# VH-VL binders against q0atu2, part 315

Target 1, 119 residues: q0atu2
Amino acid sequence: MLDKKARIRTSREYRNVFEKGKRLSGRFLIIYYVENALDNNRFGFITNKKIGMAVIRNRIKRQLRAIVREYQGQVKNKHDIVLVARAGIGKSSFEGMEKDYIAIMKKAGLFARNANKID
Below, E stands for the ipSAE of ESMFold2; O stands for the ipSAE of OpenDDE; V2 stands for 0.75 times the mean of E and O plus 0.25 times the DockQ between their complexes.

## First folded at step 16 (VH-VL)

Design a60 (framework fv_dusigitumab; at its last look DockQ between E and O 0.69; V2 from the best seeds 0.00; counts 0 for: pae E 2.3 > 2)
Fold by ESMFold2, look of step 17:
Structure a60 (fold): chain C 119 residues (1-119), chain A 122 residues (1-122), chain B 111 residues (1-111)
Amino acid sequence: as target 1 above (119 residues)
Amino acid sequence: QVQLVQSGAEVKKPGASVKVSCKASGYTFTSYDINWVRQATGQGLEWMGWMNPDSGDTGYAQKFQGRVTMTRNTSISTAYMELSSLRSEDTAVYYCARDVGYDSGEFYFDYWGQGTTVTVSS
Amino acid sequence: QSVLTQPPSVSAAPGQKVTISCSGSSSNIGYNYVSWYQQLPGTAPKLLIYDNNKRPSGIPDRFSGSKSGTSATLGITGLQTGDEADYYCGTWDSTLSAGYVFGGGTKLTVL
């Protein structure tokens, strides 16, 4: 799991990313991201009620947190990053979500190292 | 079957703009990015940028930033690349290509258009 | 010149084997998977190898790819006159500007 310092926690922190950040869309995910004043990255996760019931949304959040944890060492530091699940994400496999995350993070220029899981 | 069909050859004068179209068929147009690649006669391939047809998001190669605009019309499954302030060194064949990055996590171009020759001469 | 370096040309007789090198850096080949494209004279490029060493459907196994460190290699065995083409390596470059890069291309002549 992500530790406490790597989480976007407050409404103000989320608002900052949405208002000042850049936005890129993948197949299953949208990311919003902005440089922060810290020496570390922070991640936030949003699942819209249109995706489904709370149990389904919580499962998707858990899967996305696992993906982010897997690759967090490859992410360029000093960014606040919010992952927003798109409505169709429930049709994706875990592997499909993972590949989408890798692709969108590369296109955003947020990976400093190869994100192929080989360190 | 996946197909990318580009607009016909163009002859332009220096300082003009050109807009090349790329019509997609045989797949869901909004599910894959379209990239543009050019090739001057007898030269290598040069990547120009990517465009996400679902969102309209783009990323341009630094060399073309400020001169290139990539757009689409999703209702007719068509991508466009416009290059402005043309010079003689922009004479090339321009290709559109489908990017599979979101299905693989790595980037490569599995289907290519036939190419559009743009000639810039005065 | 090109960010990825390839020899300008290679040649071999029909039935022989040839290799084409592609040399890059830690920000491209070192970080990302490599693809190879074949361009027959007067035609658009065609995907030949993806993810360093995988072949799309319809590409025979006499085409192979590999990667080591910041270098990649395309191998072609059982050369045929129809293999005479230009070959390009390509990969994502993960610098701050982030973008796709191609090698300068290698002209293969089958003698």
Scores: ipSAE 0.547, ipTM 0.874, lowest interface PAE 2.3, mean pLDDT 90
Fold by ESMFold2-Fast, scan of step 16:
Structure a60 (fold): chain C 119 residues (1-119), chain A 122 residues (1-122), chain B 111 residues (1-111)
Amino acid sequence: as target 1 above (119 residues)
Amino acid sequence: QVQLVQSGAEVKKPGASVKVSCKASGYTFTSYDINWVRQATGQGLEWMGWMNPDSGDTGYAQKFQGRVTMTRNTSISTAYMELSSLRSEDTAVYYCARDVGYDSGEFYFDYWGQGTTVTVSS
Amino acid sequence: QSVLTQPPSVSAAPGQKVTISCSGSSSNIGYNYVSWYQQLPGTAPKLLIYDNNKRPSGIPDRFSGSKSGTSATLGITGLQTGDEADYYCGTWDSTLSAGYVFGGGTKLTVL
């Protein structure tokens, strides 16, 4: 599970990312991202009705949270990141969503590893 | 069969701009990013940037930031790379190449265009 | 100047084996998978190896790849005259404004 501190919760916080952040699109995902003034990263997740029924949207949201949690240690610190699922995501596998996420994060310059050095 | 076909050779004066095209066929154009790579005569490969043909998003190598623009026309499955303020050291073969990042989570170029020779001379 | 270091040339006789090295850093080879490209004279590069050690369809098993730490190697066995080409390693670099980098290239000469 993502720590409560690592979640974007309020509509105001989401609006800040959308208005001030950069945007990058993958095949199944769009990310909006901005550097924050905190000591940690925060993530938000948006799935809308174009994806499909509530059961599908809820599954996608859970899978995206699992992917973000798995790769959390690779994300450059001090960022607010919102993942928006595109309409076609319902046809993707878990691995397909994961690969799309990795590619987008790398192209955004948000993925790094510190050569096994602890921060 | 996947194919990338580039426009023909160009000869330009210093200070001019050049726009190279890359027409894709044999796959869904909007599903794969197009990258541009150049190579001066007898020199190595130099990455210039990537362009997402679905969104229009781009990422450019720092060396070319401010001089390069990568665009596309989805109705004709064609990518473009425009390089401005040309100098003699921009004389090179320019390649477009398809990357598989969104499928694999890793980047590599599985198909390449044949190359476009750009000569900058006075 | 290339971010990834390769020897400028390598040579061997037909039937022999050759190994081409590619050295990088923790932000590129140390973090991401490596690919290798073959460029025959006067042609566009062609993908030889991807994901460190996988071959595309149509690439013979004489070509192999490996990666250890911040270095990668391309192995070619049973050398043929048609293997004369420039060989480039390549990978994503997290610190280079999130971009792709190539090695300087290695010219393979087969006698």
Scores: ipSAE 0.840, ipTM 0.921, lowest interface PAE 0.7, mean pLDDT 91
Fold by OpenDDE, look of step 17:
Structure a60 (fold): chain C 119 residues (1-119), chain A 122 residues (1-122), chain B 111 residues (1-111)
Amino acid sequence: as target 1 above (119 residues)
Amino acid sequence: QVQLVQSGAEVKKPGASVKVSCKASGYTFTSYDINWVRQATGQGLEWMGWMNPDSGDTGYAQKFQGRVTMTRNTSISTAYMELSSLRSEDTAVYYCARDVGYDSGEFYFDYWGQGTTVTVSS
Amino acid sequence: QSVLTQPPSVSAAPGQKVTISCSGSSSNIGYNYVSWYQQLPGTAPKLLIYDNNKRPSGIPDRFSGSKSGTSATLGITGLQTGDEADYYCGTWDSTLSAGYVFGGGTKLTVL
């Protein structure tokens, strides 16, 4: 799991990201991101009922956490980032979600320049 | 089959604006970003920006920020690129291109429009 | 002035092999996959190679791509007169000003 300090946990923290952050939409994800005053990134995850039943939402949330964890070292520091799962994500594969995440993060300019990537 | 069809040639005066259209067919318009690339005569390709037809989100090259606006009409699967404050240096062929970034996490353009010649002259 | 550097021109006789280099940096080629585009005279660019070394359908295996470090290479074997065109490398640049970048282009002349 993501480190406790790497998680957005409070409603106030989420609200701050939504109010002050930028928004970018991918195929399966929407990200809200804003610079924070910390020395680390924090991630939040939102899965709503449009995605499906609770078991599906929980699965998607676990998958998104896994993706974020995998690439967290590549994300430029000092950002709060909230991932909102879109309705169609339930029909997507894990790889599809991953690729969508990568694309969005690249478009947002949030991936580190010197990040390692397996080609 | 995937096809991008652009609007016809334009001739503009310096300081004017030009709006080029790009009609997509053969695929789900909202599933792929549209990019715009221009090429001055005898010069190389220059990326201008991307537009997400689903959300309307855009990302512009720094060089064109403030002068370029990329939009879309989803009902007719058409993307638009408007460039304002035209100058002679903007004379070029402008291309729209489909981006498959969401499919792979890597950006490349698999289909291109035929190009639109924009001439800026006094 | 292009972010990616290509030789301005290359030439070879029919049947020969040519290579076109594309040099970038850690923020673009070093981090992202490279694509190649062929532009025949008077036509729009056409995707030739994607993901460093993959060919779209319809592209013959005479065309190949490779990437190492911050550089990429396009290879063309069995050169044909119809291969005479401009070739561009391209990739995403993951700097603060994130965006797509092209090489300056290489004019291939078939002698």
Scores: ipSAE 0.900, ipTM 0.950, lowest interface PAE 0.5, mean pLDDT 95
ESMFold2 (binder alone), look of step 17: mean pLDDT 92; pTM 0.950

Design a61 (framework fv_dusigitumab; at its last look DockQ between E and O 0.66; V2 from the best seeds 0.79)
Fold by OpenDDE, second read of step 17:
Structure a61 (fold): chain C 119 residues (1-119), chain A 122 residues (1-122), chain B 111 residues (1-111)
Amino acid sequence: as target 1 above (119 residues)
Amino acid sequence: QVQLVQSGAEVKKPGASVKVSCKASGYTFTSYDINWVRQATGQGLEWMGWMNPDSGDTGYAQKFQGRVTMTRNTSISTAYMELSSLRSEDTAVYYCARDVGYDSGEFYFDYWGQGTTVTVSS
Amino acid sequence: QSVLTQPPSVSAAPGQKVTISCSGSSSNIGYNYVSWYQQLPGTAPKLLIYDNNKRPSGIPDRFSGSKSGTSATLGITGLQTGDEADYYCGTWDNSLSAGYVFGGGTKLTVL
């Protein structure tokens, strides 16, 4: 799991991202992102009922947290980023989610210039 | 099979606008981004931007910010690229191209339109 | 001017091997996979190589791609007259203005 300091936890924090942040849609994910006043990034995750039953939603959330954690060190600092799962994500593989995440983050320009990709 | 068919050649005056269309077929239009690339005569390829047909989201190269608008009509699987305030330097062949980024996390263009020649002259 | 640097031209006789280099930086080739495009005279570009070294269906194995560090290379063996074309490398750039970038292109002449 992500460290507490790397998580968006309050309704106010989420609201700030939605109101002031930018929005980009991928195939399985929508991201909202905005600069913060911290030295670290914070991530939030939203899985609505349209995704499926609670068991499915929780699985998706765990998978997304795993993806975010894997690439956390490559993301530009000082950002609050909220991941919203889209309806079709429940039928996607973990690899599919990961590729979608990477594509969206690249389009958002959120990967650091000096980041090293692990092949 | 996947096809991208673009509109015909355009001749415009400086200061005018041009809107090029790109009709997609052979695949789910909303599943892949459409990119626009231009090529001046005797010059190299220049990326202009991407458009997500599902959401309408766009990302433009800095050079074209403020002058380019990429849109789509999903009902007819058609993407549009409008370039305003045309100048002679905008004379080029403009291509639409399908992007497979969401499938791989890597961006490349696997299918291209035939190109649209835009000539800007007084 | 192009973010990725290619030699402007290369030439060789039929049957020979040629290589085309593509030099970038850590923000583009260093992080992202490289693609190559072939553009025959008077035609639209065609995808030749993707993911550094993969060939789409229909592309003969005479064409190969490789990547090392911040540079990529296109290799063409058994050169044919029909290979005479312009070749472009391309990749995503994670710079502040994130976007796709092309090389300047290389004109291949078959002698």
Scores: ipSAE 0.916, ipTM 0.958, lowest interface PAE 0.5, mean pLDDT 95
Fold by ESMFold2-Fast, scan of step 16:
Structure a61 (fold): chain C 119 residues (1-119), chain A 122 residues (1-122), chain B 111 residues (1-111)
Amino acid sequence: as target 1 above (119 residues)
Amino acid sequence: QVQLVQSGAEVKKPGASVKVSCKASGYTFTSYDINWVRQATGQGLEWMGWMNPDSGDTGYAQKFQGRVTMTRNTSISTAYMELSSLRSEDTAVYYCARDVGYDSGEFYFDYWGQGTTVTVSS
Amino acid sequence: QSVLTQPPSVSAAPGQKVTISCSGSSSNIGYNYVSWYQQLPGTAPKLLIYDNNKRPSGIPDRFSGSKSGTSATLGITGLQTGDEADYYCGTWDNSLSAGYVFGGGTKLTVL
């Protein structure tokens, strides 16, 4: 999936994104995002009990990581981004989650063709 | 049967504010963003911003930042666009339009309101 | 905060074909799908084409779209007098402002 430097790992780091970041909601996802002082982007994932049982939450988290990995090269440099799954996400398809992610990332101004890596 | 119905024409003095409404019907109001687009007489379409009726999140075009506010009332499926500090160059037809972005990953406007004419004159 | 470029006017006779171009940049058309809107005099715009080349239900098959690189094209065949309108391309722009952008519009006259 994502390599370790692309992950938000500690409670302090998550708290920083929630407290200082901007928030945008999609249909199935909420993102919290803030510019960081690092040379890379980092992602966090939250699936709470409102979504459903552990097996469903674990599937959603795995699928969200796959989506983020697929589009990581298009994310503007130097951001910490936390994806929070909304209660209704359990009824979504993989494609539905992917389209929601693309839409909210574009609205947040976080997607661009990466001039430094690809095209 | 999707419809967006806008409020009637307004005439305002420079410096005033105007608030246009857009009442949605025939679909789940909170599932689709509402965008606002204006058009001065004989001119092209100009995007003003988007509003998420579920969350209340907004994104405004830089030109309107600080003068525009987009809100909604979910109990009556109505979106609002308020433009303040009006100038004569704000004279235009203002449209609301439904955005399918969360479903498609791409943004486009599948249904439009009929438009509201706002005239700003001294 | 770029504006998409369209010719200001095009004209052709009934039954003929016309094409309307729309030129942008890598941050808008080069990255995102393009839509086309038709505006008849005195009316609100109507969606004609979405996702570069798809027609909404009820749009005549005389209307088609395509995209190549940073440019898009609307094609109209079998021109009818009822096609006289302003045509606008539109797409999302991923540049600094992040928002929707329209072309300047093209006035179609059927001679």
Scores: ipSAE 0.803, ipTM 0.916, lowest interface PAE 0.8, mean pLDDT 91
Fold by ESMFold2, look of step 18:
Structure a61 (fold): chain C 119 residues (1-119), chain A 122 residues (1-122), chain B 111 residues (1-111)
Amino acid sequence: as target 1 above (119 residues)
Amino acid sequence: QVQLVQSGAEVKKPGASVKVSCKASGYTFTSYDINWVRQATGQGLEWMGWMNPDSGDTGYAQKFQGRVTMTRNTSISTAYMELSSLRSEDTAVYYCARDVGYDSGEFYFDYWGQGTTVTVSS
Amino acid sequence: QSVLTQPPSVSAAPGQKVTISCSGSSSNIGYNYVSWYQQLPGTAPKLLIYDNNKRPSGIPDRFSGSKSGTSATLGITGLQTGDEADYYCGTWDNSLSAGYVFGGGTKLTVL
């Protein structure tokens, strides 16, 4: 799905975002984000056990990855971004998660280019 | 019915602070962000920032960064906007407004408070 | 550009049609949906149009909205004296310090 360069992979990388980054909450998601020294963005996903059993957590993580992939071309470069699923996310629809993501990414100032863009 | 009811008019001296309240009713207060918008006499609308009542997160317009603080008390469904170091150009009507960004992915204000007049004079 | 440009005023007779333009940039109107607000004299603004062209409940269909490129237009047909108000466009601006922006406002007089 996401290219290997676009993934936050290690505990150290995740910890850097949580400790150095900014945090914004939506209804279903929390994002942590920080500028990185790369030419690209990296994304991480957290669904802790408070969300539910593994089947539910895996479904949520898959849906969030699909949303991120759809909009990744519109995200300002040079950011590490971790999406944390809130406990109530299991009751949301895919569309609800998507709109939540769009809203918090706009509030974070992380959208610079829209996939619907026509100049 | 959704209502946003704001505190009464304020008269302040330059250098003081003002704190305007906005009490929400008729909906789940923590589900929607509250934005603040001001309007000087005979002038247009000026967006000041947003506040998420659930998390307390805020985002302020650059012009007000460092002077504005937006907070809430969820137990009484009330949002607050405090503007410090007041100047005469801060004389305006201040509005709270509910934004629907989490419903749509787009931001617009579907309900507005009645406005609070703040007059700054020496 | 973070500021939306509207004509300062427009006027027309009762029963006529008027349009109000709102000109922005690729970082605001070009990327985000536009809303319109009506502010009657002495009152708070009221949502008139959202998502470029949708009307909330209670707004009559003689109010319409459209968007093309980096510009938006509010249309009002069947003008009534009660339509005398200031009209504002608004949208999110995705530029570096993201935030909401309003147009400068348009005063509608119904002669």
Scores: ipSAE 0.753, ipTM 0.902, lowest interface PAE 1.1, mean pLDDT 91
ESMFold2 (binder alone), look of step 18: mean pLDDT 93; pTM 0.953
OpenDDE, look of step 18: ipSAE 0.916; ipTM 0.958

Design a62 (framework fv_dusigitumab)
Fold by ESMFold2-Fast, scan of step 16:
Structure a62 (fold): chain C 119 residues (1-119), chain A 122 residues (1-122), chain B 111 residues (1-111)
Amino acid sequence: as target 1 above (119 residues)
Amino acid sequence: QVQLVQSGAEVKKPGASVKVSCKASGYTFTSYDINWVRQATGQGLEWMGWMNPDSGDTGYAQKFQGRVTMTRNTSISTAYMELSSLRSEDTAVYYCARDVGYDSGEFYFDYWGQGTTVTVSS
Amino acid sequence: QSVLTQPPSVSAAPGQKVTISCSGSSSNIGYNYVSWYQQLPGTAPKLLIYDNNKRPSGIPDRFSGSKSGTSATLGITGLQTGDEADYYCGTWDDSLSAGYVFGGGTKLTVL
């Protein structure tokens, strides 16, 4: 699970990402992202009723958190990133969501193949 | 130069199927999704769906689900749209269009094919 | 299902200015960026504006776009006879039906 320090929790923090951040659209996901002044990344997740029934929304939320957790080590540090699920995500497979996430993060320049070298 | 070249006009009977092709050139075919948009005579543009040429994944407009299939052949950089159970209301010009991928604030169509006229009559 | 609303027609003389409106909802224009397409008689549509107000290379600056709330506007100044065409706004719709939606189109007649 993503710990509390890695989660965007307040409406004010979400608003900051939406107002100051950049936006990129995927097929199933939109991301909004901005650099933060912290020593870690924070992730927010928005799954609204337009996705479908509660059972679908709950599945999507769990799968998105799992995807973010799996790839967290590849994300450039010091960013606030909000994932917004699009209505069509309800019919996506886990692999489809994962591919969309990877593609968006690469295009955003948020996936680093090499770690920051401190020496 | 980016180009999308579509197959020629088709005349079909009600109940038949039509398969339109769209050959891409001037860019890496697998890097950009292909969308299909139609336009009935004297009417506006109507989006039908998208197809990812790398994965083969698709998304269809609800109106066309169950009747449309979008595929590709990467060896010849060609996208296909097949529409089945044709009705007279399907008489239209069908366009393929490239979207910009993940590098913009929202999807939009930067290059379009010339269109394929499909006429459904008996 | 959602359709964006445009005026069906607009007309003006060469050298004049026109604006074409495009009205949607919170699930489409209110949430996403808007594009505009020009369709000359007998041709495929051509991209005029993307991301609300940006022009592709080769599109003159007399074409402009803007967005406010759930509405978008295409502006055309210095009208030329070659601008006579149908104009469509378009964006993604994040309602339950999910997909790309176009406005009904506006026929511009240059008299």
Scores: ipSAE 0.391, ipTM 0.832, lowest interface PAE 3.0, mean pLDDT 88

